# VH-VL binders against RING finger and SPRY domain-containing protein 1 (RSPRY1), part 10

Target 1, 184 residues: RING finger and SPRY domain-containing protein 1 (RSPRY1), of Homo sapiens (Human) (q96dx4r300to483)
Amino acid sequence: LFLKEGRQLTYEKVNLSSIRAMLNSNDVSEYLKISPHGLEARCDASSFESVRCTFCVDAGVWYYEVTVVTSGVMQIGWATRDSKFLNHEGYGIGDDEYSCAYDGCRQLIWYNARSKPHIHPCWKEGDTVGFLLDLNEKQMIFFLNGNQLPPEKQVFSSTVSGFFAAASFMSYQQCEFNFGAKPF

## First folded at step 1 (VH-VL)

Design F3 (framework fv_tislelizumab)
Fold by ESMFold2-Fast, scan of step 1:
Structure F3 (fold): chain C 184 residues (1-184), chain A 120 residues (1-120), chain B 107 residues (1-107)
Amino acid sequence: as target 1 above (184 residues)
Amino acid sequence: QVQLQESGPGLVKPSETLSLTCTVSGGSISSYYVHWIRQPPGKGLEWIGVIYYSGSTNYNPSLKSRVTISKDTSKNQVSLKLSSVTAADTAVYYCARGDYEFWSGPFDYWGQGTTVTVSS
Amino acid sequence: DIVMTQSPDSLAVSLGERATINCKSSQSVSSYVAWYQQKPGQPPKLLINDASNRATGVPDRFSGSGYGTDFTLTISSLQAEDVAVYYCQQYYSTPYTFGQGTKLEIK
């Protein structure tokens, strides 16, 4: 995690070992499996399943990464508490006005259940996807192996609440999360 | 292209509820945000609130206790209700589109406006 | 609430001359500022969004600039049809708020 200070963007890695940033087993839809260490998720059902992390941010600049384990459909990004896990309706992260998601399989950015194409190639096993949330500039930036997309701003017109790292997984998809315990 | 048109009573008595309708053509209200903005005679613009394509709403805190925005997707209409009106609610009322491919905050299409006078 | 303050309240500019309108926000709104033109009896028309992005169909003489708390709308060569009231608006945070308006007249 990085913190913005002053007029210039300065980043400092934050040690979260004492507060354990991880996927929240108390804020997860019914058929998503979370690893015992809380940093890996897998959908073991033919449904669209969702999770939020344990850590909520309401100021500053924050960053996390995901390593792609399977290259299928996943929507990963940032969501407020108001984003609902409507797995029975096929809705995930990026499918309401309270969340925004990167989809590396279909090459789409999702906001409010509407998608737009992005120029990154389809993600593949071993790729690293980055998720930057800048609450001072009110923007989100997505990275594939260090290559950034133009900032996403739409979700900030609808939200005053803090954001959680959040993700949705189609049938049998899996990825690993890095919230700062390992170097970015 | 998208067009918005407001309609409703031009005269409302103090303490009554103002009810306005915005009819949208050339696009579905399920695909974008619809905002209500008002302008008292000779004064500036005041944002009233928005209804998102999902049906969720967000209101100006100064009006939140009196305002309700709703929609009927089958009729492609958005409605504004403002209760307990006073002379201070006399204004031209506009509905406007926020398109999130365009950013939901800038209003790219506006209705013509409907004049509402609150008097006894 | 974020307060948007325009200056001047009114200005008169000769045809063909440059008109400049300023807008200041009470806190940083990044680049999330739009500008509107309103003529008597008409709804506002979007001119600029994202502080500097000219809306479709808007003449090249209109330009916007600024970031953070200070924003400017410039009309490089005033034409008779530009007589109107101009409003800035922030969409960084709800409630969305507008400046008080600047009335532009021909000198």
Scores: ipSAE 0.006, ipTM 0.483, lowest interface PAE 15.2, mean pLDDT 84

Design F4 (framework fv_tislelizumab)
Fold by ESMFold2-Fast, scan of step 1:
Structure F4 (fold): chain C 184 residues (1-184), chain A 122 residues (1-122), chain B 107 residues (1-107)
Amino acid sequence: as target 1 above (184 residues)
Amino acid sequence: QVQLQESGPGLVKPSETLSLTCTVSGGSISSYYVHWIRQPPGKGLEWIGVIYYSGSTNYNPSLKSRVTISKDTSKNQVSLKLSSVTAADTAVYYCARDLTYESGSYDAFDIWGQGTTVTVSS
Amino acid sequence: DIVMTQSPDSLAVSLGERATINCKSSQSVSSYVAWYQQKPGQPPKLLINDASNRATGVPDRFSGSGYGTDFTLTISSLQAEDVAVYYCQQYYSTPYTFGQGTKLEIK
């Protein structure tokens, strides 16, 4: 993760040794498998399976990336502690008032179980998806291969708590997370 | 010390599938990323793709439709398959390690195999 | 894709003199540039990563500098063993890309 500085969006790399930025094996649903080093996830079931990362942010501007490994349905973004993983009911990130998610397979932004179309093309294997959280301006911005969508602001009406990077995966979908150990 | 060693057929006929193996000794392929890079005679380096410690892959878009990288963690081997080869695929093929540490990154290709020569000819 | 362009394509330098090789990226790659040395019949060898960090076992005469789009590899006092082709590489974004190479020869 990177912090914004100045008018132009410029990020400073965060030291991973102090934060331990990875997917949280203690905050993951039953059928989602996390790699030994915490930067990859794969769903082993047909339902939505979900995970949050190990750290919470409540101020500043933060960014992470995902590399698409499989091009199927995934909802990836930011969630608070209040967002529940209701995988038995098919709900994941973006399906409550405490999370917002990018879906590159169906070309949708999800908030509070409501979807809105976006103009990015469908993601494909090898694509990079970016997730910017701006807690100063109270907005989220999603990027596909560097191309940004208009900001999402709805989630900030409901939450006063901090956010975790979070993702939900359908039917054997897989992606890789970059929280700053590799360059953006 | 970690060492990587490529092996392959040396000669492949046009339209066939090239199969190469990278054998790792002195370390586990589960601890880092493994990349494939090639170099045509008298030319520069071209990145082919990577397999991450999880087993997922990312390929150069110019080769993506023809390339598959896989690994067998129990044998400590990474394999490259390149289908429908032509004379343009004649090159020395290298495998290389990309290591990330928790307290920092030692990115870039710090250890390379010796390379294996592949000639595509009838 | 990020394009890496080296200059010059070839360079002849007298033994003991300074050699400088430049590398430019088509977009900012922060400090995420590596330099490799390749001798005939051998694999590339990592010299510098993170633009300026010298790899273990690499002699002090090799140094790297740069940030953003402009990077430089310097050999402060050329030795006979330094005759090789040198490549820059960005590892900021996939696909990873290399410069076209600079051939370094003794004058």
Scores: ipSAE 0.000, ipTM 0.447, lowest interface PAE 18.3, mean pLDDT 82

Design F5 (framework fv_tislelizumab)
Fold by ESMFold2-Fast, scan of step 1:
Structure F5 (fold): chain C 184 residues (1-184), chain A 116 residues (1-116), chain B 107 residues (1-107)
Amino acid sequence: as target 1 above (184 residues)
Amino acid sequence: QVQLQESGPGLVKPSETLSLTCTVSGFSISDYGVHWIRQPPGKGLEWIGVIYYSGDTNYNPSLKSRVTISKDTSKNQVSLKLSSVTAADTAVYYCARGYWDYFDYWGQGTTVTVSS
Amino acid sequence: DIVMTQSPDSLAVSLGERATINCKSSQSVSNDVAWYQQKPGQPPKLLINYASTRATGVPDRFSGSGYGTDFTLTISSLQAEDVAVYYCQQAYDSPWTFGQGTKLEIK
């Protein structure tokens, strides 16, 4: 994770040692497996399962990456605590007013259960997807292998109380998270 | 060092507007939310409302018609106004920094008594 | 509104012994629970957030656990300085609500 500090836009890695930056095994839907190190998630069921990370951010500019392990349907991005994991209803990240998600399999951006197409190609195994949250400009920016999409601003029309990195996985999908322990 | 300091009148008459100020140091109110929480004598904690880094506000529905929270970024101050006060508004009033909607740093509190 | 209910209302524990305080929410709050310590004449102090994450500077004898509707704060070996009122708080859904408090005193 990178935090904007000072008058000029400069980013630096934030020390989250008191709240380790990883997927939260206590904030995960029933059938999603999280690795022991907290940086990989895999859906081992025929369902749509969701997780939030252990950290929450309410100011500054933040960034994380995922590496695509399987190329199927996943919706990955940022969610407030108000975003409910309605896995019984098939809703995940990007399916309410409190989350916004990148879907590299279907080439869609999701907000409030509404999708719009994006110009990135379909993701494939080994691709890196980036997720920038700019709370100063009230925008989210998604990257595929360093290639930027136009900013998303819709989610900031709702309560802006705080965001978690968050993801939803269709049947048997998997990805690896990088919250800054490895270079971006 | 992070510090929050509440200030305002200790005594307010019924039907008047209570006005409190929270002065913060060690962080910017442009980077963190600031919450107001109160504690009536011998009772527990009641969340009043918040002003987020963005300037957006959220109020406890039980108080929403009477509460306004605002901020002055140049002075690094947050203000609370509570209109039409009654004896039930007698409490210690705290301002606190939001680590989201957890409160990681609190002011010392200011005692407000509503009496004629 | 989400109602937070603590048990017991008051607890007396001998020095060096384990103290356990429970908090139940009226609906699932995921892991979005914090614990606060309040000593007489002082503001509350954050001890735990996200149900189990200890705040900076908080001694390791304090631990939190739980998910959904049932949460626990444990003090593994009570010290004299731990005498206080303890509050749980949910941060899952507005308005943010607190438990009624548990007064911890030395037996």
Scores: ipSAE 0.000, ipTM 0.460, lowest interface PAE 16.9, mean pLDDT 84

Design F6 (framework fv_tislelizumab)
Fold by ESMFold2-Fast, scan of step 1:
Structure F6 (fold): chain C 184 residues (1-184), chain A 118 residues (1-118), chain B 107 residues (1-107)
Amino acid sequence: as target 1 above (184 residues)
Amino acid sequence: QVQLQESGPGLVKPSETLSLTCTVSGFSISDYGVHWIRQPPGKGLEWIGVIYYSGDTNYNPSLKSRVTISKDTSKNQVSLKLSSVTAADTAVYYCARDSGYYEYFDYWGQGTTVTVSS
Amino acid sequence: DIVMTQSPDSLAVSLGERATINCKSSQSVSNDVAWYQQKPGQPPKLLINYASTRATGVPDRFSGSGYGTDFTLTISSLQAEDVAVYYCQQAYDSPWTFGQGTKLEIK
């Protein structure tokens, strides 16, 4: 996660080396496997599985990336703590009022279990997807290999809580996360 | 081949309800929002309202008490009703498709002229 | 409501010369601004979206820039077919609002 905003009369840099920004093994659904370093997830079951990261943001501008390892159905984006992992009902990130997700396989943006199309091509192995959360302008922006989509704003009408980077994986899908330990 | 076409009466009397229809082809109204936008003679553009692919509607607060937008997905048509019209409602009325992101209008109908007079 | 104000109201530019149209919003709209061209008797045509992204089929001489409250549409080398009224629109928050328009004429 990249922090860009500070207080007007106070300037401080966030030391990312002391922040353990990774996928949260204590906030993950039953059949999702998370790597020991916390930066890779893989669904090893015929189910829809979800995870949130360890870091919650409630102000400023934040960014993270994923590298696509498999090109199947995944819904990746931002979620508050109130978003539930109802995987047995087929619900994941983007399927309630508390989350918004990018789906590069079906070319859809998901919010509140409703989808709308986007113009990015279908993602493929090796592609980089970017996730910008701008809490000052109340918008989310998705990038595919540096090419941005128009901002998403719907989730901000329902949420007052902080956001976590979050993702849902269909059967056998996987990706790698970069929360800023490596340059974007 | 994306096309939107407005139709309705060219003349309406003060206090009557204006009814317009937008017929679309080349896409489904189940996949995109359809907006109504008007332009009085010699003036700028005013957004009236939208019906989303979900069937939800949103209206300009200045017109909300008089406006109803509805759709018939089987006919691929969107309808606008504006009640209690006055001379100030004289305008060219356009229907337009959003880009799927509800932020700009990538396709417009040719417009239909509505004159409110006795 | 977010108010969009264009300047100038009218502009006369010689063929081949650069035309610049400005648009200011009453509050920050990020990069959520679109530009439209409207010729007499025709509906508006989308030129630019998201402040600087050119719409499909729009000539390279049209470009957009800006962020926050100040936005600019530039036509690098004016052609006769560019005579029209140009509108900016904010796509940041409902109700979506347009500028009052800038009439571009040949000098």
Scores: ipSAE 0.000, ipTM 0.474, lowest interface PAE 16.1, mean pLDDT 83

Design F7 (framework fv_tislelizumab)
Fold by ESMFold2-Fast, scan of step 1:
Structure F7 (fold): chain C 184 residues (1-184), chain A 119 residues (1-119), chain B 107 residues (1-107)
Amino acid sequence: as target 1 above (184 residues)
Amino acid sequence: QVQLQESGPGLVKPSETLSLTCTVSGFSISDYGVHWIRQPPGKGLEWIGVIYYSGDTNYNPSLKSRVTISKDTSKNQVSLKLSSVTAADTAVYYCARVSYDWTGYFDYWGQGTTVTVSS
Amino acid sequence: DIVMTQSPDSLAVSLGERATINCKSSQSVSNDVAWYQQKPGQPPKLLINYASTRATGVPDRFSGSGYGTDFTLTISSLQAEDVAVYYCQQAYDSPWTFGQGTKLEIK
């Protein structure tokens, strides 16, 4: 587990047997292929394709992880239902005021279609990226192989809605999701 | 720890329906997909179909009109039914677990059950 | 359907020598190829997936290579227990299809 100012962060455990926490095949853009288990996605086209997970959270502290399968452009993070998948426009997660995303290929954080650089190295195959949503402190925190970035707070100025784990994949990119069935 | 075990009749008459059961242990069919693959005597492997953790199925187009795969989650069992059998359906039938990713390779196999179609 | 073609149909190799089996797909399957070993009276056993990744417990003498349409399984130093039929399989698209098999025997 991660530490915050000497405290171990507590996460609400997602129960897969009752909640079926996975990528949502009913909330996915046209050319994104989702595994039968709902825990892996691959873009099968030269477009930018997006998905949200099946659970929505509006209180507490939540965490999930992604394992990088391909190291190309992906924008992964948290989004409300109000975030739109405008794949024809090249817009995905982090490209509106209702989502915030980590981009490990270009070393950028995306919010409202604006980016800022971050200090993590470029992600590579096998890397683990962590996504913490702290609704008590109103912040998001991104991790690369356990190494924390400064908190992101901008999205909480624009939305009062609950959040979904969400991701956007450029041309032929792929990653695996862990919503708590495997140890973090 | 992971085991798959096929069971069913060793002999089926032409035109009848073949029914096989795959019983799994060491994993849940609510979390993994299960495939059926067959092997005629002295020949290679032919994929029949799959049932995913969600209950969705996908069948080999060559067999789709005759094959049905279903599951009973409470018993941790997957069933295969193949209708209107002929001598060409004589084979060893295997059930196998799909790997956790969706690539379609088979990480664990049952020992197989022999089915002979004969009058 | 994607057709997988193996060569040779049968192969006899002396104990301790290198065995090479080839597999060709009718269209590009990226690196989505698996190799299986089947001994008499037993089910197939996964040896390699993603063209070159060894499955858990598989000895280092087994290696796979290839991309696109041409794939190779190599056994660097044949052991008596390696006598089996070897199958390649494309895991790129449904329906999943297997090669015809290569029977490997000791000379």
Scores: ipSAE 0.000, ipTM 0.458, lowest interface PAE 17.0, mean pLDDT 83

Design F8 (framework fv_tislelizumab)
Fold by ESMFold2-Fast, scan of step 1:
Structure F8 (fold): chain C 184 residues (1-184), chain A 117 residues (1-117), chain B 107 residues (1-107)
Amino acid sequence: as target 1 above (184 residues)
Amino acid sequence: QVQLQESGPGLVKPSETLSLTCTVSGGSISDYYVHWIRQPPGKGLEWIGVIYDSGSTNYNPSLKSRVTISKDTSKNQVSLKLSSVTAADTAVYYCARYSYGEWFDPWGQGTTVTVSS
Amino acid sequence: DIVMTQSPDSLAVSLGERATINCKSSQSVSSYVAWYQQKPGQPPKLLINWASTRESGVPDRFSGSGYGTDFTLTISSLQAEDVAVYYCQQYDSYPLTFGQGTKLEIK
């Protein structure tokens, strides 16, 4: 979803008719399977597999959600185009200086392959995880079932490129994405 | 409006187990993380632990061997048990909520616990 | 454990003047710092979270700043009702830790 700079993202305030926001089947690693509707991903291998969405944002405030289908290791967040999918070397979203990710299984925030703990519990099947990118304030905010984590700012000291919603999935992990077609 | 209220005995003998209850009104403990914090007389604040909406817990390592936090969703209550108390455990004990984009808000009014023989 | 150190331990400021309280962490805590106000006989009250975000209902004269290891709470024009002990807290990692407190008094 895309909005005017300085405004908070809400479903009612965004014109979604011109946007086809979904997981990008042309920007996905080899063993990640994307659903026909483009909003669900599942890893079909013992490797760490990654994807970026179809839209890139460079201004304004943006938000998306995922529903946890399996509660295992996933690193979900925001990545620039410069973030590489080095999945067979064990690197995913949050493992370079061009991406930042929420890891609800291990209770970690990842940036540049460095983790820091967060105070929310481990995510569980059925949980809703939120991902806010505020390009005006230069911060990312993660939510678990509406409960906010402190803002993350480290990635903005390393990059000026636009961001994609992005995710990495360990063996047989799965989640569903909501980019605003359903109300948040 | 959510309110938290601590309760328990004001006096506890050394070596006994301290048991405190935090009663929540105006909301469900199934929707919040509840923390316990204490403050010895004339001293600063010490975090004791948290119980998540799932029932999982995390404790201050300095107290982990002696502390248990649990909840009873039917009564909308969170309990703190601290075993083998000494005079060093004399403090005001607070429960506090983490709610939806805010930190510790609200706090209970606190309950005073004195450990003496 | 991350140690939070406040300075000064006590501060006397005249009404209408600026009060500044500092908080230093033993290692980087990014923006994961909250500030609390505690008046005698009352529980602590959250003023600032995420280092600089003022809580709803907190007067504009309160502001927070800082990142990494150095944080500041500023009261731009001291009011009589601001006499209290102020605590900083980190939530970068467990266990959660507080500064020792700064007692703010009228000069």
Scores: ipSAE 0.007, ipTM 0.493, lowest interface PAE 13.4, mean pLDDT 83

Design F9 (framework fv_tislelizumab)
Fold by ESMFold2-Fast, scan of step 1:
Structure F9 (fold): chain C 184 residues (1-184), chain A 121 residues (1-121), chain B 107 residues (1-107)
Amino acid sequence: as target 1 above (184 residues)
Amino acid sequence: QVQLQESGPGLVKPSETLSLTCTVSGGSISDYYVHWIRQPPGKGLEWIGVIYDSGSTNYNPSLKSRVTISKDTSKNQVSLKLSSVTAADTAVYYCARGYTEYSSGWDFDYWGQGTTVTVSS
Amino acid sequence: DIVMTQSPDSLAVSLGERATINCKSSQSVSSYVAWYQQKPGQPPKLLINWASTRESGVPDRFSGSGYGTDFTLTISSLQAEDVAVYYCQQYDSYPLTFGQGTKLEIK
């Protein structure tokens, strides 16, 4: 999905019937269950379990949304191919130099296993969380029900290239992804 | 082979809470998720909600304020509670299996026989 | 909600002849459609999922086709045991929704 710049974030309607932007069942850790339609994930273990989506972006401005199904610990955002799924060691998205994640349960942004607080309230069932990746300005912006956090820039360096939408789920947590088939 | 069996009171008074139980045999409820579907007399099928193997739930928005689905893994049972019932809640209630494996998850490959619920004063 | 609309509401077909039941979704559901058979006094039985994948034990005369918004269930040679109500269901998005049903009878 490509966003147009302006006072309001806009997106072009893309026909997804010929391509499927979804969670990648070939790039998922052992105990994460992905729905048949590829847009919902549920952790079936007491560990962090992780997934990347099927698309990789290296230019432009991109956006996706998540609907919170359970309000517990999840770290959702963007990761390069170099981010490792170290679930047995308790690491999730945002715990290395190659990923950055929004944690709406603990009110934290994670990068390189370092967290900082954010001002959004704790997410709850039914909330919509937005994830904007701006590769022109080299920043990530997170939204809770349309309310924006200040941009995150730490993950960007000359060594990072393509990003995937990515997420990690603690014990029995679940959310639904929207990569543009539904209006934002 | 997995079998599901619904049980409940049959008759419920308006404004009371309907409580139904789905007992599962031949498999563990940890290997799949359980859905509740209802069918009013002479009408079609309406999805009520699901409980995942994790214990998390998702409900039809039309019923969400009144419905609770829960499970007891030690008894291999799933329960449905529907509060503030009216005559419109008169239906046959089914529990059905959605397999958690990717190829079958949201379709219902095994159904209980159904239990008839009549809401009447 | 995604609305599933079946046509016709009822269909009468002679033994050995072809029966076709249609199902239309209010928006694209890709191939996330299942078909069920329900006989009086019985629960629905899954016949087809993924629009065209026949469930194990379902006779070869049943087939499904379609993608996007338009789906069909075909019975190539009607048998007496096929008299039932048939339902389509989408499982692309929440809430899960069913068509209103098509009653199939022998003429």
Scores: ipSAE 0.000, ipTM 0.451, lowest interface PAE 18.0, mean pLDDT 82

